# VHH binders against O-glycoside alpha-1,2-mannosyltransferase homolog 6 (omh6), part 37

Target 1, 298 residues: O-glycoside alpha-1,2-mannosyltransferase homolog 6 (omh6), of Schizosaccharomyces pombe (q9p4x2)
Amino acid sequence: MYFLILFSSNAELGEVLRTMRSVEDRFNKRFHYPWTFYGMDEFTEYFMSTTSTIASGHCEYGTKGITYTNHLQFILTISYLVHWDLSQVKPLVENNRLYQQRADALAQENLSYVYSPLFHSFQDWVVRSLLYHPQLEYDYVWRIEPGLKLVCEEKKDIFSTFKDSDIVFTNHVCERKHSGIYAMEEAIEEYKILNTQGDFSNIWVYSNNYTYCKYWPFNEILSLKQIRHNQTYTNLINYLLGSGGTYYHRWTESDILSAAFGVLRARANHMESVGFFLNDDVHYCPETIPYTGRCACL
Key: E = the ipSAE of ESMFold2; O = the ipSAE of OpenDDE; V2 = 0.75 times the mean of E and O plus 0.25 times the DockQ between their complexes.

## First folded at step 19 (VHH; framework vhh_enristomig)

Design x1 (from w4 with K97R; at its last look DockQ between E and O 0.52; V2 from the best seeds 0.55)
Fold by OpenDDE, look of step 19:
Structure x1 (fold): chain B 298 residues (1-298), chain A 122 residues (1-122)
Amino acid sequence: as target 1 above (298 residues)
Amino acid sequence: EVQLLESGGGEVQPGGSLRLSCAASGFTFSSYAMSWYRQAPGKQREWVSTITSGGSTYYAESVKGRFTISRDNAKNTLYLQMSSLRAEDTAVYYCTRDFKWRSYDMPKYDYWGQGTLVTVKP
């Protein structure tokens, strides 16, 4: 089973609808894959009603409200919601000094939201939800960001193409390494000592000594079933999350998943057939496929 | 251009109350979580409170029960009602547009106002 997932809020209904219309008109009207909506708050009846009218398939809405007081409490809450076994994770040792030190360091590196509990919690929540949330018991997920527009008429089943050849269809972005990433490298090295299972030869892709490349989740298809059932994959992710990486080092879900994909040696390919527009800086027009007049990229 | 303008700061006696405002412009205010931070003299900036676009509120332990964050989307304004103020609450208070799940350059999302000074007299 395949599904489309969109992380959003009630206030973003307009963007959500535009995105849905685009995806439906260009693709999903032919296949009627279900939509799943996740957000920080419970979705209103109006949101649910309106989005359901646009969707050609079934719509599901996550019931997760973030009730965050501290990182540990958040983890407990999420664990409850996603039925995560907490026994597998060492309790996070809250070190305020370390938190402050790392946050300050990251701030000096011009990273945003280094002091934001919401950011930390959200990144953790996304990862844990993808791994364990019972509402996401699908084989494949297409993560779509609100505001995204498909610019090509896609008549082929993208999921079928993906299923046959790849573990992940995604875009990638290369970013300057920051101290948080160094911390992740250290954490992974520690993990390697503790664990003999797994292929750690390709954890991260580096373009150079100062730049690392990671998956960009605004338009991404994941073999969710495969990653959920891979113990090596989930163990690493749990270790990274349990170490408080999102908290202390502001690891994003993209960072964590990318690292895990590296360990998994996940076959990741560009979504070459899927043209999209997010903004003037983030867009893609297919160049490798024959132009059939289906794309309006400009 | 994203702009955040804090106001409402001033001097207050211990146990007193103060209401801060943050006027926001240059973005769809209602679509973003908003947060208050503060920085005391000689200390690092610390999180105070967050309100999501949906209205969920979160507080630092040090201000729970005393501070109330709220928002008026029609006015593009964020509020912080402070009560039972303490000397340790003395700080410059900053309003910020908090994290929103978008695949953009992260540094572009972290906007701060100039801050408003709150001084609780000992």
Scores: ipSAE 0.431, ipTM 0.744, lowest interface PAE 1.4, mean pLDDT 81
Fold by ESMFold2, look of step 19:
Structure x1 (fold): chain B 298 residues (1-298), chain A 122 residues (1-122)
Amino acid sequence: as target 1 above (298 residues)
Amino acid sequence: EVQLLESGGGEVQPGGSLRLSCAASGFTFSSYAMSWYRQAPGKQREWVSTITSGGSTYYAESVKGRFTISRDNAKNTLYLQMSSLRAEDTAVYYCTRDFKWRSYDMPKYDYWGQGTLVTVKP
């Protein structure tokens, strides 16, 4: 299992260290699971040295490597595995009147980043590249966002508790549907028509005409083996992203993954024993007084 | 409160140069990617350039090789150096605070400056 921290900038090192310290203190000092870091820019030497000294397990840093610029050059150049950049998104957004029209419409729905090639590319990259990355060798990844702290002692191996799960989640978060979410629902209904042999379920954890609730990646465990080796996940994700939905409809990685897990009847379990604090609006303390662990909830 | 203030626009002859600035306040500038967009009258807003928090740069094909985006994190300022200007570059230029990744705490709307007009004379 890897702890996976994804962030924007080396300037966020302080938040990263606070998260790592709480996870190491509350859990990982007993298990020594490795850490994997992916950022938008090359890691500084200081970032790598400070995180590696705090970790009780091995640290891996995602390489921002050679980008392929043309087919022949890429073939002849020794390259490292996939990395994040804007090269894959630029043709979709430049000189594309349909994209611009849809971005204008989404902007009227008070959505951020609707015009941002950087944002669109990042969402696609997470779903189609990062979670399939060969550097993530183990069966599970625990995704944690910088600034999150564990608040309960976790003496038992959390992964043994959830070894049959496809996703282990905190409480879901609900948002208003925007026009892009309706477009995703329509695309999934079309997919079901084209794939009559599939065993499909509801898209979202909960939804009504105006609201949907989904899994949120600030604290979740995913089965990478299940995602990578269950072709029904790969097929649905490629279908959704093949239409350009991250660009034309401003889908986020949490939208895409939550919909896929819902529709494909993922084995989902709540991370009910694991307390955490991210901010005043996002936190969880187990309801019962501990007899298997001890919490210091804020 | 996020504030973005563009400056440096003006009239210029074809082939000329201008340097746009965007003074930023109300947020941790070094944590965010920053972008330039432009909009000519009657046309849709067009992405021009993006610079990540760590300095990686990206350009629309129409401006590549002619424009250079840069940032000074100590001064909380974004720049766009424009050269070899053409009539088609005439537009109001806007700076934006682009994204800082957080899945739970994304802003409710994009933050734009007021814009600065660049006019390239025929």
Scores: ipSAE 0.680, ipTM 0.865, lowest interface PAE 1.4, mean pLDDT 80
ESMFold2 (binder alone), look of step 19: mean pLDDT 81; pTM 0.814

Design x2 (from w6 with H104Y W106M; at its last look DockQ between E and O 0.63; V2 from the best seeds 0.00; counts 0 for: grease 24.6 > 24.2)
Fold by ESMFold2, look of step 19:
Structure x2 (fold): chain B 298 residues (1-298), chain A 122 residues (1-122)
Amino acid sequence: as target 1 above (298 residues)
Amino acid sequence: EVQLLESGGGEVQPGGSLRLSCAASGFTFSSYAMSWYRQAPGKQREWVSTITSGGSTYYAESVKGRFTISRDNAKNTLYLQMSSLRAEDTAVYYCTRDFKWRQYDMPKYDYWGQGTLVTVKP
């Protein structure tokens, strides 16, 4: 129940193909896991024909389609609420003075995209899709982004290596808490009053009064079985979504998911063996290169 | 270095038309969604329109049917065709680079142009 997932637009086809070639060459040519593609716009015939030619497994294209799944193939998800559409968010944002006042305050805290309905709706859409997208009845997803390049050969089946994890991470990022993050912590304290399940004293990967660390979501494996079918996860995540914090507090999908994993003491493992670059800016090289096969990693 | 330069503003009578342009440089224009915002004197910024990297368009209700957003990726230029202009459309119009899908290198702040003034006479 394993799948490679790539989130993209038609305009990024060149980067998508380079990423797919890398992942196929370094890993998937031996395993033939399917690819699922999700984006804001309908994928063109050219996008679909070109990417399916590169893939060694089945390709699914999910911006508007309902795709059939085979029980013998694993399917993992960059997700789309059945039809992603900014128009469903407009009434929450347009002519909403509270939203605008929060955006102005957050802008003074050195945050980007605080005024962007597109950004807010995307964050909300990713989280809701992980919970609810009808094509996502899989156990595990490997989230892969355009611009990612695997630089070390991975001969072992990475999914089987980490099958019992809730999250397999490559990195975490630490940021200064903005007023929206304090609002999330306050919302979780309120959740604790009504719910006793969880470790509410340790929400983040690490935190102090002014800094928090969360999972970096641009190369990770997630257990969808936990995220969408374990009521302790779904209850907390839905509570956070229902507060409107992706809009009023500029929460990102990684803020929400990392907090849920922290509160619920997720089984987290490091993806030690997978070397990768992202757009030549982010480099991760395994410490045990002799144990990871051939690597072009420095 | 991201640069956005709006142009095309001016004075117009009610019912008139203007075409705004935004010249973009310093980033891969075709990969990003692009948006227009406006700010009237003494009022807060408000969203006007968004065009995705794939060309899907969205409009605020107050401008729907009167404004058309478009882009020319070969020229790295964003456009806003404004028609049937009203006094309440008077504002400084800003273009901005919206986000690229799940961008890993989140910018420290939003990138705005300097703005172009549109004045619709009473």
Scores: ipSAE 0.639, ipTM 0.866, lowest interface PAE 1.5, mean pLDDT 80
Fold by OpenDDE, look of step 19:
Order: structure tokens, then C-alpha cells, then sequence
Structure x2 (fold): chain B 298 residues (1-298), chain A 122 residues (1-122)
């Protein structure tokens, strides 16, 4: 029903182990939720062996061999499947001129990885994996970024709390709007014309005219069951992916899912009880409630 | 400080071979995907190849079968073996640090080297 997921590679084993130890010692040793490691490459035996020794619960490792269908043309878009081996993926951009033009424009906006086909594909892959990969048939997932450190001892079952409240716990960040986000708004507007399902009244949360707020997937709990089994979610997400927005406009999985959450008024809130440290710029320490003195905040 | 230094460029005849190197420093090389890009005169920068931290390789269609990307993590060096070079391969080749297997977009700039010029004379 519940699992901890870590997107990682073999090269990140050190960070993975540190993160696992942190999560286990602070939380999971009490509950023994399974770990699922997710990556584009096959995990080595050493990776699997070492991570299994740290985990208090079952460990699962993503596997290749799943074929996926990806179409840019909406007419041909029937279903999307997860692709684990991107080596077989042809360029997903049909309009190379547009791709280059947009990449250049986005570069001028100081966005990173705008020229990286692999990055674009990875974002697509993450979204599709979350939606369709058979190994992720869980009700709830706690996505954990390698390198993350929990700074609070959590004695309560976070997943139970999540389930009971029916709230998506996320860490929200607000960042500068870029032209890609405007493109997403336009895409959603187009979708609205084609689809009557959903509440399109409030897609984004804005802190001001120059920023938009979204969940940050370095530490989040998602209800995969709700997302996967909601046709409105999947249709919108597939539409956005099918538009090639990840390539043309550098939409990240966070952008796409945040938009979907906004459209469907998904209940989202900060994970208030979970203090964490990723880096000097990305960290959170509980302040009042539920701060009980169990936190070793930096 | 992140530094990338390309080398190995030069002049070569069509059909020839050349090996480019990129020396990386200032970050954990083994944790990142690395990529080659190129920019021909009067053209836009284009992706050539990427190798992931796990060793998976990807190529632009225009260079598939001719170019081979590799890395030596012990030496913090990225390589691009080019064979069957064509006039259209003439460009400044750039090495860049690609993304780490992160689930989020880190607010950082792309890092590029100064590039190395490859000239394939017809």
C-alpha cells in the first residue's frame, strides 16, 4: 500500500545509503515500509545488496524491459506507457526548428538543461513511470531524493496521516515564471476547449506576477492510486506530455503534475512534521506544531 | 568551481578520425551525466551525445554509428571518439555537465567549456 521511492543511479549509492540510513533511523525502522529504487539503468548487485542491508523493509528495484508508446500527435495518442530504455527512443520533437528556437529562448531566460534531450526525456519518463509503471502499483508513495536527510524523529505513521486527511503532502517552492509556463497555460486552455472535465479556474498558485508556486519533488508524498485511477488526471497529463512540452518548453514533471493538481484541486499541503535537509538552500525545520523537540535542525 | 576543458580538436580530412577529451573538475564527476554539443559556424548549438552516470550512451541521429562517447571516472574525463568525419561535422565542440539523477530542476546554470574546434576539410 505504501512505499518509499528513490530515483537513483548506481553512481549515487553513497548518497542513497546516507539517505536510507537517515530515513530508517528517523522513521521507517518503526514501520518497515518497502523501498523502491527507480532508475534508467539496471542496478548492480552491489547496489542491491548494500541497500537491502540498510532497509528495514522489502526492497524493490526498477527493471528495464517495459516498452512504451509515445506520440506527439494527439490524434495518435491513445495510451502512454513507461519507457525504461531511452536508448530506443527517437527524438520526441517533431518540429526541430521550434525546439531550437524555444531552447534558445529558454536559455536566454537562464533555464538549465534546455538543450538536453536526455533531461527532457527523463522528465517525461518520470511522469509516465509514476502513472503507468507496473512496479509502482502502490496507493501512496514517498518520493525521496538521494542526499536528503531527515532531521526529525518521526514516530507517527506519516502515511496513515496522509490517508486519513486525503491531503497531498508536498514541499512547495515558488520560482520565477518562464516562457515555458506560459506555454503550459496556453496548452491547458486548449485542452479546456477539447475537454469539459476538470476545474480549470485555478491552475497555478502565484506568489506574485513573476513567480509561480509548485510542489518540489525532492521530498513528497503522493497518492498514486488517486492519480492513476483518475481519468481526468491521466488525460490532462497525457495531453501535456503529448504536446511535447517537456521538449519545447522544458516542462518538468513537477510543472506538469502541479498543473494537474491545480486543475483538479487536489488537496496539497506542506509536510509539516517532516524536517529535512537537502542542501543549504533546500531544507525545512518544523517550527511549532508538530515540533516536539525531536528535531535536530541545522 | 566547476571547470570543463575540451581538447583534441584539429583539422582532419573527410573520413578521418579524431578523439576529443574533456577534463572536468570542481564537482563529483561520476555522479553526473556528461554531454557533448557542437556549434557550427552560423548555426545553433546542437546536442551530439550524452553518457549517463551509469554509462548509458545516447547519440544524435546525425552521429550515430560514427561517434562514441565514453568516460573515465577515475580521471574525471569525458571522451568523444569521432570516426568517418564529414564536412558537416565541422564545429566547435563543447563539453557540458548534464543533469544528475535528480527529480527536480535545480536552479543552476549549465556549465560549458570553452570548446575545441574540429574542422573537416572537404
Amino acid sequence: as target 1 above (298 residues)
Amino acid sequence: EVQLLESGGGEVQPGGSLRLSCAASGFTFSSYAMSWYRQAPGKQREWVSTITSGGSTYYAESVKGRFTISRDNAKNTLYLQMSSLRAEDTAVYYCTRDFKWRQYDMPKYDYWGQGTLVTVKP
Scores: ipSAE 0.463, ipTM 0.786, lowest interface PAE 1.2, mean pLDDT 80
ESMFold2 (binder alone), look of step 19: mean pLDDT 80; pTM 0.809

Design x3 (from w6 with W106M; at its last look DockQ between E and O 0.56; V2 from the best seeds 0.59)
Fold by OpenDDE, look of step 19:
Structure x3 (fold): chain B 298 residues (1-298), chain A 122 residues (1-122)
Amino acid sequence: as target 1 above (298 residues)
Amino acid sequence: EVQLLESGGGEVQPGGSLRLSCAASGFTFSSYAMSWYRQAPGKQREWVSTITSGGSTYYAESVKGRFTISRDNAKNTLYLQMSSLRAEDTAVYYCTRDFKWRQHDMPKYDYWGQGTLVTVKP
């Protein structure tokens, strides 16, 4: 099974609808894949009714069921929901000094959200949801961010193409390395000592000594089945999450998953046929495929 | 340009109440979670409370039950109602734009206001 997923809030309904219309008109009207919505808040009836009207397939709305009070409480809640063993994880409160120290350091490096418990928790939640949430028992997922527009008419089943090629279709971004990424490298090195499985020879793709490249989850297709059912993936990801890196070093879900993809040599390529527009700085127009008039990139 | 302007700080007796406001501009206020932080003299900045775009609220343990975060999207204003104030609540309180779902729209740095000083007399 395949599905389209959108992380959103009620406040973003307008952008969600525009994105859905774009995806439906350009692609999904032919295939009727279901939509799944996730958010930090419960979706309103209005949100659900309107999005359901636009969707050609069935719509599902994720239940958060999480009450966040503090980092520890959130971690515990997530642990219960996804059956994660926290026995090897030191609570954040026990390392408050480290947290503050690292947050301050990251702030000095001009990294955003380093003091945001919500952000840290969200990154953790996204990863764990992708791995374990029962509502995401799909083989493949197309993650779409609100505001995304497809600019090409896609008549082929993208999911079938994905499945047949066994390639992860992703966009990527190269970012300045920050101290958190170095911490991740150290964590992975430690993991390597403890584990014999995996190819640790090339975890990261670097454009230069100061940048690292990772997949960018604003428009991507992931094989959830492969990730969920591969113990090497789950073990590494859980180890990284369990280290508290999302809190201490502000790892994002994209950082964590990219590392995992690197370790397992996952096939990740750009979506060649899927043109998209987010903004003037983030867009893609297919150049390698014959122009058939299906794309309106400008 | 993103702007955040805190107000409402002042001196208050222990057990007293105070309401802080944060006027936001330069971005779609309703689309963002907003947060309060505080920094006491000689201490590090600490998270106080967050309200999501959907209205869900979260609190630090130290202020839970005493502080209430709220927002008025029509006025692009964030509020923090503080009650049962304690000496340890003395700090400069800062408003900030918190996380958004979109990773492609992440700023390189956080936006902070100038802060507003809250002094709880011992």
Scores: ipSAE 0.548, ipTM 0.824, lowest interface PAE 0.9, mean pLDDT 83
Fold by ESMFold2, look of step 19:
Order: structure tokens, then sequence, then C-alpha cells
Structure x3 (fold): chain B 298 residues (1-298), chain A 122 residues (1-122)
């Protein structure tokens, strides 16, 4: 099964509708794949009725939280929400001197949201949702963020084109390694002691001593079948989550997933033929001429 | 440019009340979660409260039941109603624009107000 996932708030409905109209008009009206929406707050009836009217497939909206107990190689209580709720993670961050000391150090490295329980819990929750969320029982998900605009007609089924991939990516982002990224590399080196599969020199899409490149999570297709049901993926991802690095080291969900894909030599394919704009930040046209009948890249 | 201006601090007796305000500009206020932090003399900043774009509220255990966070999206203003104040609440209080669940437009730095001092007499 295949589906489209979009994270948003009720206040972003206008941007969500523009994104959905673009994806529906240029692709999904022919394939009717379902949409799943997640947000910080309960979606309003207005949000749900307007998005479901635009969708050509079934829509699901995240419910308020449930608690999962999951066992990693250590006994851990993993609590995450179907619908995000900060109250359940606040004991991890308040009155926690280690967390605060690490946040202060990371703030000196010019990183945003280093003090934010909201930010850290979101990164953790996204990864756990991809692993465990009961409403995400699909084989593949296309992760779409509000602000995306398809600029080419996609008459062929994008999901069927990349059926055997672990990840289908649109782009990479390259950043300076902060102290938290070095901590992730150390954690993976420790993990590798007990595991022979993987390539520590191949953690990132590209890296040197100071720079790393990771997959963008904003417009990508992931194999949930591999992420959830291949024990080598689940073991590594759970090890990283269990370390607490989303809180103590300000790891993002893309840091965690990209490292796992790199170490385990994921079957990665580039979504080269799909043209898209993401607001004013990213403009990708697969064709050398901005307008060709299939694409309108202006 | 994002701007956050706190006000409403002052001196109060133990058990007293204050209402802090944070005027926001330079961004779509209703789309963002907003948070209060505080920093006591000689201590590190600590999280106090968060309100989501949809109005869900969260509090540090040390202030739960005594503080109320709220927002007025029409006025682009964040509030913190503080009651039953204790000496341990003495701190500079900061408002900040928090995360809106969007990664492609993530800022390079956090946005803080300049702070407003709350002093609760011993």
Amino acid sequence: as target 1 above (298 residues)
Amino acid sequence: EVQLLESGGGEVQPGGSLRLSCAASGFTFSSYAMSWYRQAPGKQREWVSTITSGGSTYYAESVKGRFTISRDNAKNTLYLQMSSLRAEDTAVYYCTRDFKWRQHDMPKYDYWGQGTLVTVKP
C-alpha cells in the first residue's frame, strides 16, 4: 500500500490546500492514494471537511495520543502519541540539568530550538511514528510538506516507478557538523561493535571531518515495510532513539533516518523526473527548458 | 524581522499576581507555538510554559496550577498570568517563538525577547 503524509496545523490550512491541489491535479487524481495528516492540535471540522473535499482518496487525521511500550536491547518505556502531546515528554526536559547543560553548549554552536521541548519531542515523535504509528501500516509513504508545488504532470505512478527502493529522495542538504552530530557518529561506532553489517565511513550521503550531507525529509518516499519490519533497520533506529540524542544532542529526524540509510546501504533512488518548488527555498526542474508542455517551471 | 517585546514584570509580595505580555511582530503569529522561559540569577534558562498554535497549553511542574499561558492571535500577543507567586519564581522571563512543525524554513537562530524582570520579595 502507498499513501501521502502531510504534517500541518489548522492555521496552515491555506498552504495545505494549495499543496494538495497541486499534488492532486498533477498526480493523485489519477491514482487516488490516501492522505494522512498529523498536527499538534485536534484538527477542526473545517480543516477535515475542506481537505477531504480536495482529496481524491481517503483521508485519515491523527488521533490524540496512545502510549506504546516497546523494548529495545535495553528495557525502555517508549511513550509517543498518535497525535502529538507535549505533556508526556516534559519530565525528560524539565529539572534535568544534563539536558540544560547540553542545550547551553549547542546554543553556542548557533543552532535553533536547542532549548525547545516542543522541537525535540517532534523529532522523536516523527521517527517513532514512522516505526510504530498504528495508522501508518502502508508499505510506502510519500512525505510531503506544506509549501510543496508539483510543476510537472506526473502521468505515471511515482510509487510504482520506485517500488523496490528503501528511500526515494529529491535532494540532500549539507551542513556543518555540530557536536551532536559527532555524538551520533560515536554512538554508531559503539553500535557497530556488536553488528557486522554497515559502513561507518558511509553514514552520510557525503561527509568529511567538518561537513555532512543528509536526505531531505520534505519530499521523499520511504519504505515503511523496510523501516518497520527489517530487524537491522529497526535495531539501529531504536538504538539511536534510545540514546536520547533527539533531546541531548538536538538530532533531527532526518539525521537519524539518513544515518540509518547510510550505514545499512539503503537502496536509494533519486526522484529526478519529478519537478517541484518548495516555496521560494527550492526550485527543481527536471528539464532544461522551463516550459515543455509537461512542466511549467517558471 | 521577528520581534518579541515582553512587558508586565515588577516586584510583588509572596502570594501576589502579575500578568506578563509579549507583543510579537514580523511573522504569522497564529502559525507558531509560543513559549515562556525564565532565568534566575546565577542559573540557566528553564522552560516555563508552551501554547500551541491551536491553543493547547503545557506547563513545567513547578508552575502548574499557578501560571496560565494564553494568546490573542488578533493582537499578536502572548500572555502569562502568574498567581500564588513564590520567591523561587524570581527571574527574568523571556518569550520565544517556538517550532511550527516545518523543517524547510527552520531559522538559523532562536528568537527571544529582551526579557522582563519578576521579583518576588522574600
Scores: ipSAE 0.642, ipTM 0.863, lowest interface PAE 1.6, mean pLDDT 80
ESMFold2 (binder alone), look of step 19: mean pLDDT 80; pTM 0.813

Design x4 (from w4 with S103Q; at its last look DockQ between E and O 0.55; V2 from the best seeds 0.00; counts 0 for: grease 26.5 > 24.2)
Fold by OpenDDE, look of step 19:
Structure x4 (fold): chain B 298 residues (1-298), chain A 122 residues (1-122)
Amino acid sequence: as target 1 above (298 residues)
Amino acid sequence: EVQLLESGGGEVQPGGSLRLSCAASGFTFSSYAMSWYRQAPGKQREWVSTITSGGSTYYAESVKGRFTISRDNAKNTLYLQMSSLRAEDTAVYYCTKDFKWRQYDMPKYDYWGQGTLVTVKP
């Protein structure tokens, strides 16, 4: 099974609806894949009713599942929900000095949200949800960000294309390296010592000495089945999450998953036929496919 | 341009109350989680409280039960009601735009206001 997923809040209903209309009109009206909405808050009846009217397929709304209190409580909650072993987890409170030190350092490196416990928790939550949440028992997921618009008419079943090619993930971006990424490299090195499984020879793709490349979750397809059912993936991801790196080093879910993809040399596809517009800085118009008038990129 | 303007700071006796405000502009306020941070003299900036776009509230352990974060989306204003103030609450308080359910700008720094000083007299 395949589904479209949108992480959103009630306050973003307008953008959600516009995005849904775009995706439906350009693609999903032909296939009627279900929509799954995920958020930290319960969705209102109005949100659910309105989004359901736009969707050509079934709509599902994820349960909140997590309430944030503090780092430790959050970890415990997640652990209970996903049956994660906490034996390797070092609570943030046990190393507050490191947290502050690293946060300050990352701030100096001009990274955003370095002091935001909620952001850190959110990244952790997203990863764990993708791995373990029972409502996401799908083979493939297309993560769509609110505000995204498809600019091309897609008549092919994108999911089938990915399935047939055994693709694991899609779009990537290259970002400036920061000290958190170095910390992740160290963590992975430690993991390597403890584990014999995996190809650790090329974890990251680098465009140059100052950038690293990772998948970008604003418009991506992931093979959840492959990720969830591969113990090498889950073990590494859990190790990274358990290290507290999301807090100490502000690892994002994209960083963590990309590292895992790198270790396992996961196959990627850039969705070459899927043009999209998110904003003036984030957009893509297909250039390698024949122009048939299907795309309105400008 | 994102602008955040904190106000409401001042001097207060221990056990007293104070209400801070943060006027926000330059972005869709209602779509973002908003947070309060504070920085005491000689100390590092620390998280105080966050309210999501959906209205869920979170607090640092040190302020739980004493501080209340709220927002008025119609006025693009964030509030922090502080009660039972302590000397250790003395700090410059900052308002910031937190994340939303969208792509995060990794290379961009956080937006901060100028802050408002809260002084709790010993």
Scores: ipSAE 0.466, ipTM 0.783, lowest interface PAE 1.2, mean pLDDT 82
Fold by ESMFold2, look of step 19:
Structure x4 (fold): chain B 298 residues (1-298), chain A 122 residues (1-122)
Amino acid sequence: as target 1 above (298 residues)
Amino acid sequence: EVQLLESGGGEVQPGGSLRLSCAASGFTFSSYAMSWYRQAPGKQREWVSTITSGGSTYYAESVKGRFTISRDNAKNTLYLQMSSLRAEDTAVYYCTKDFKWRQYDMPKYDYWGQGTLVTVKP
């Protein structure tokens, strides 16, 4: 039912081990949930041996050639991106005047990676392919980023506590809207007009004319069942991806998923009892003392 | 403070070869993908090649088979070996620190080197 996922490279093994040790010590040694690792390169035997020794549950490692094979009528276009092979993305970015014009405009808005095929294809790959990957046949996934450290003892099964949620979030990020975000909002308004029978809500966790707030994906629990099998999510996400906005508008996976969860009234709950550092910065400490009273906050 | 310094550019005859280098500092080089871009006079910046932290390589179709990207993580150096050079390869070549798959550490802007000029005489 439940699944831990960590995206990393072999070069980040030290950070990965520190994160895994923290999550295992504070939570997973009692529940033995499996870990799945994904990266852009094949994991070394040393990486796999070392991480599997620390894990209390089974470990799986995503390799080049990860494919989404069975749930989408037009699988061919998705397959090109799942392989993490930029050669299939080239027509969307290489010698494409519209893409270059958009990238130049976005660069003037102080945005990073606007020219990077790697960045764009990764964002697209997560939303289009990874979250639908056959190896992720569980209903829920806890997404964990290297550098995360749990700082409170978590004796309760967090997945059981939040089993009715579509997303369990730890934090929001608020940013100034760039021209690509306005384009996403416009696309969603068009989608609402085309789907008059839908029950739609506001796009963002919070927004005004100049600022929007979205979920961070680095420490969150997602209901893969809702993303994969609820056709209203699939329809909206495919509509956004079909526009090419990850390339032309520099949409991130968090932009797309947060917007979809907002518009479609996802059941969102805050992970209130889970304290954590990220990269040794205190990021969140629970308001109340956990069951054991063991939190190492500041 | 991220620093990227390209070198190795110069003037070359058609069919010739050059090797570009990019010395990197101020970040954990081995953790990031690295990329080469180029910008010809009057043209927009275009992607040339990318190498992942683990060494997987990708090339624009216009340079495939003629250019080879590589990296030396011990020396924090990115390379681009260019061969069979043609007039249309004339451009300023830039290296950049590319994407590292972490939403938390997304930079506010891209880090570019100052570039190195490659001129292929027609």
Scores: ipSAE 0.643, ipTM 0.863, lowest interface PAE 1.6, mean pLDDT 80
ESMFold2 (binder alone), look of step 19: mean pLDDT 80; pTM 0.806

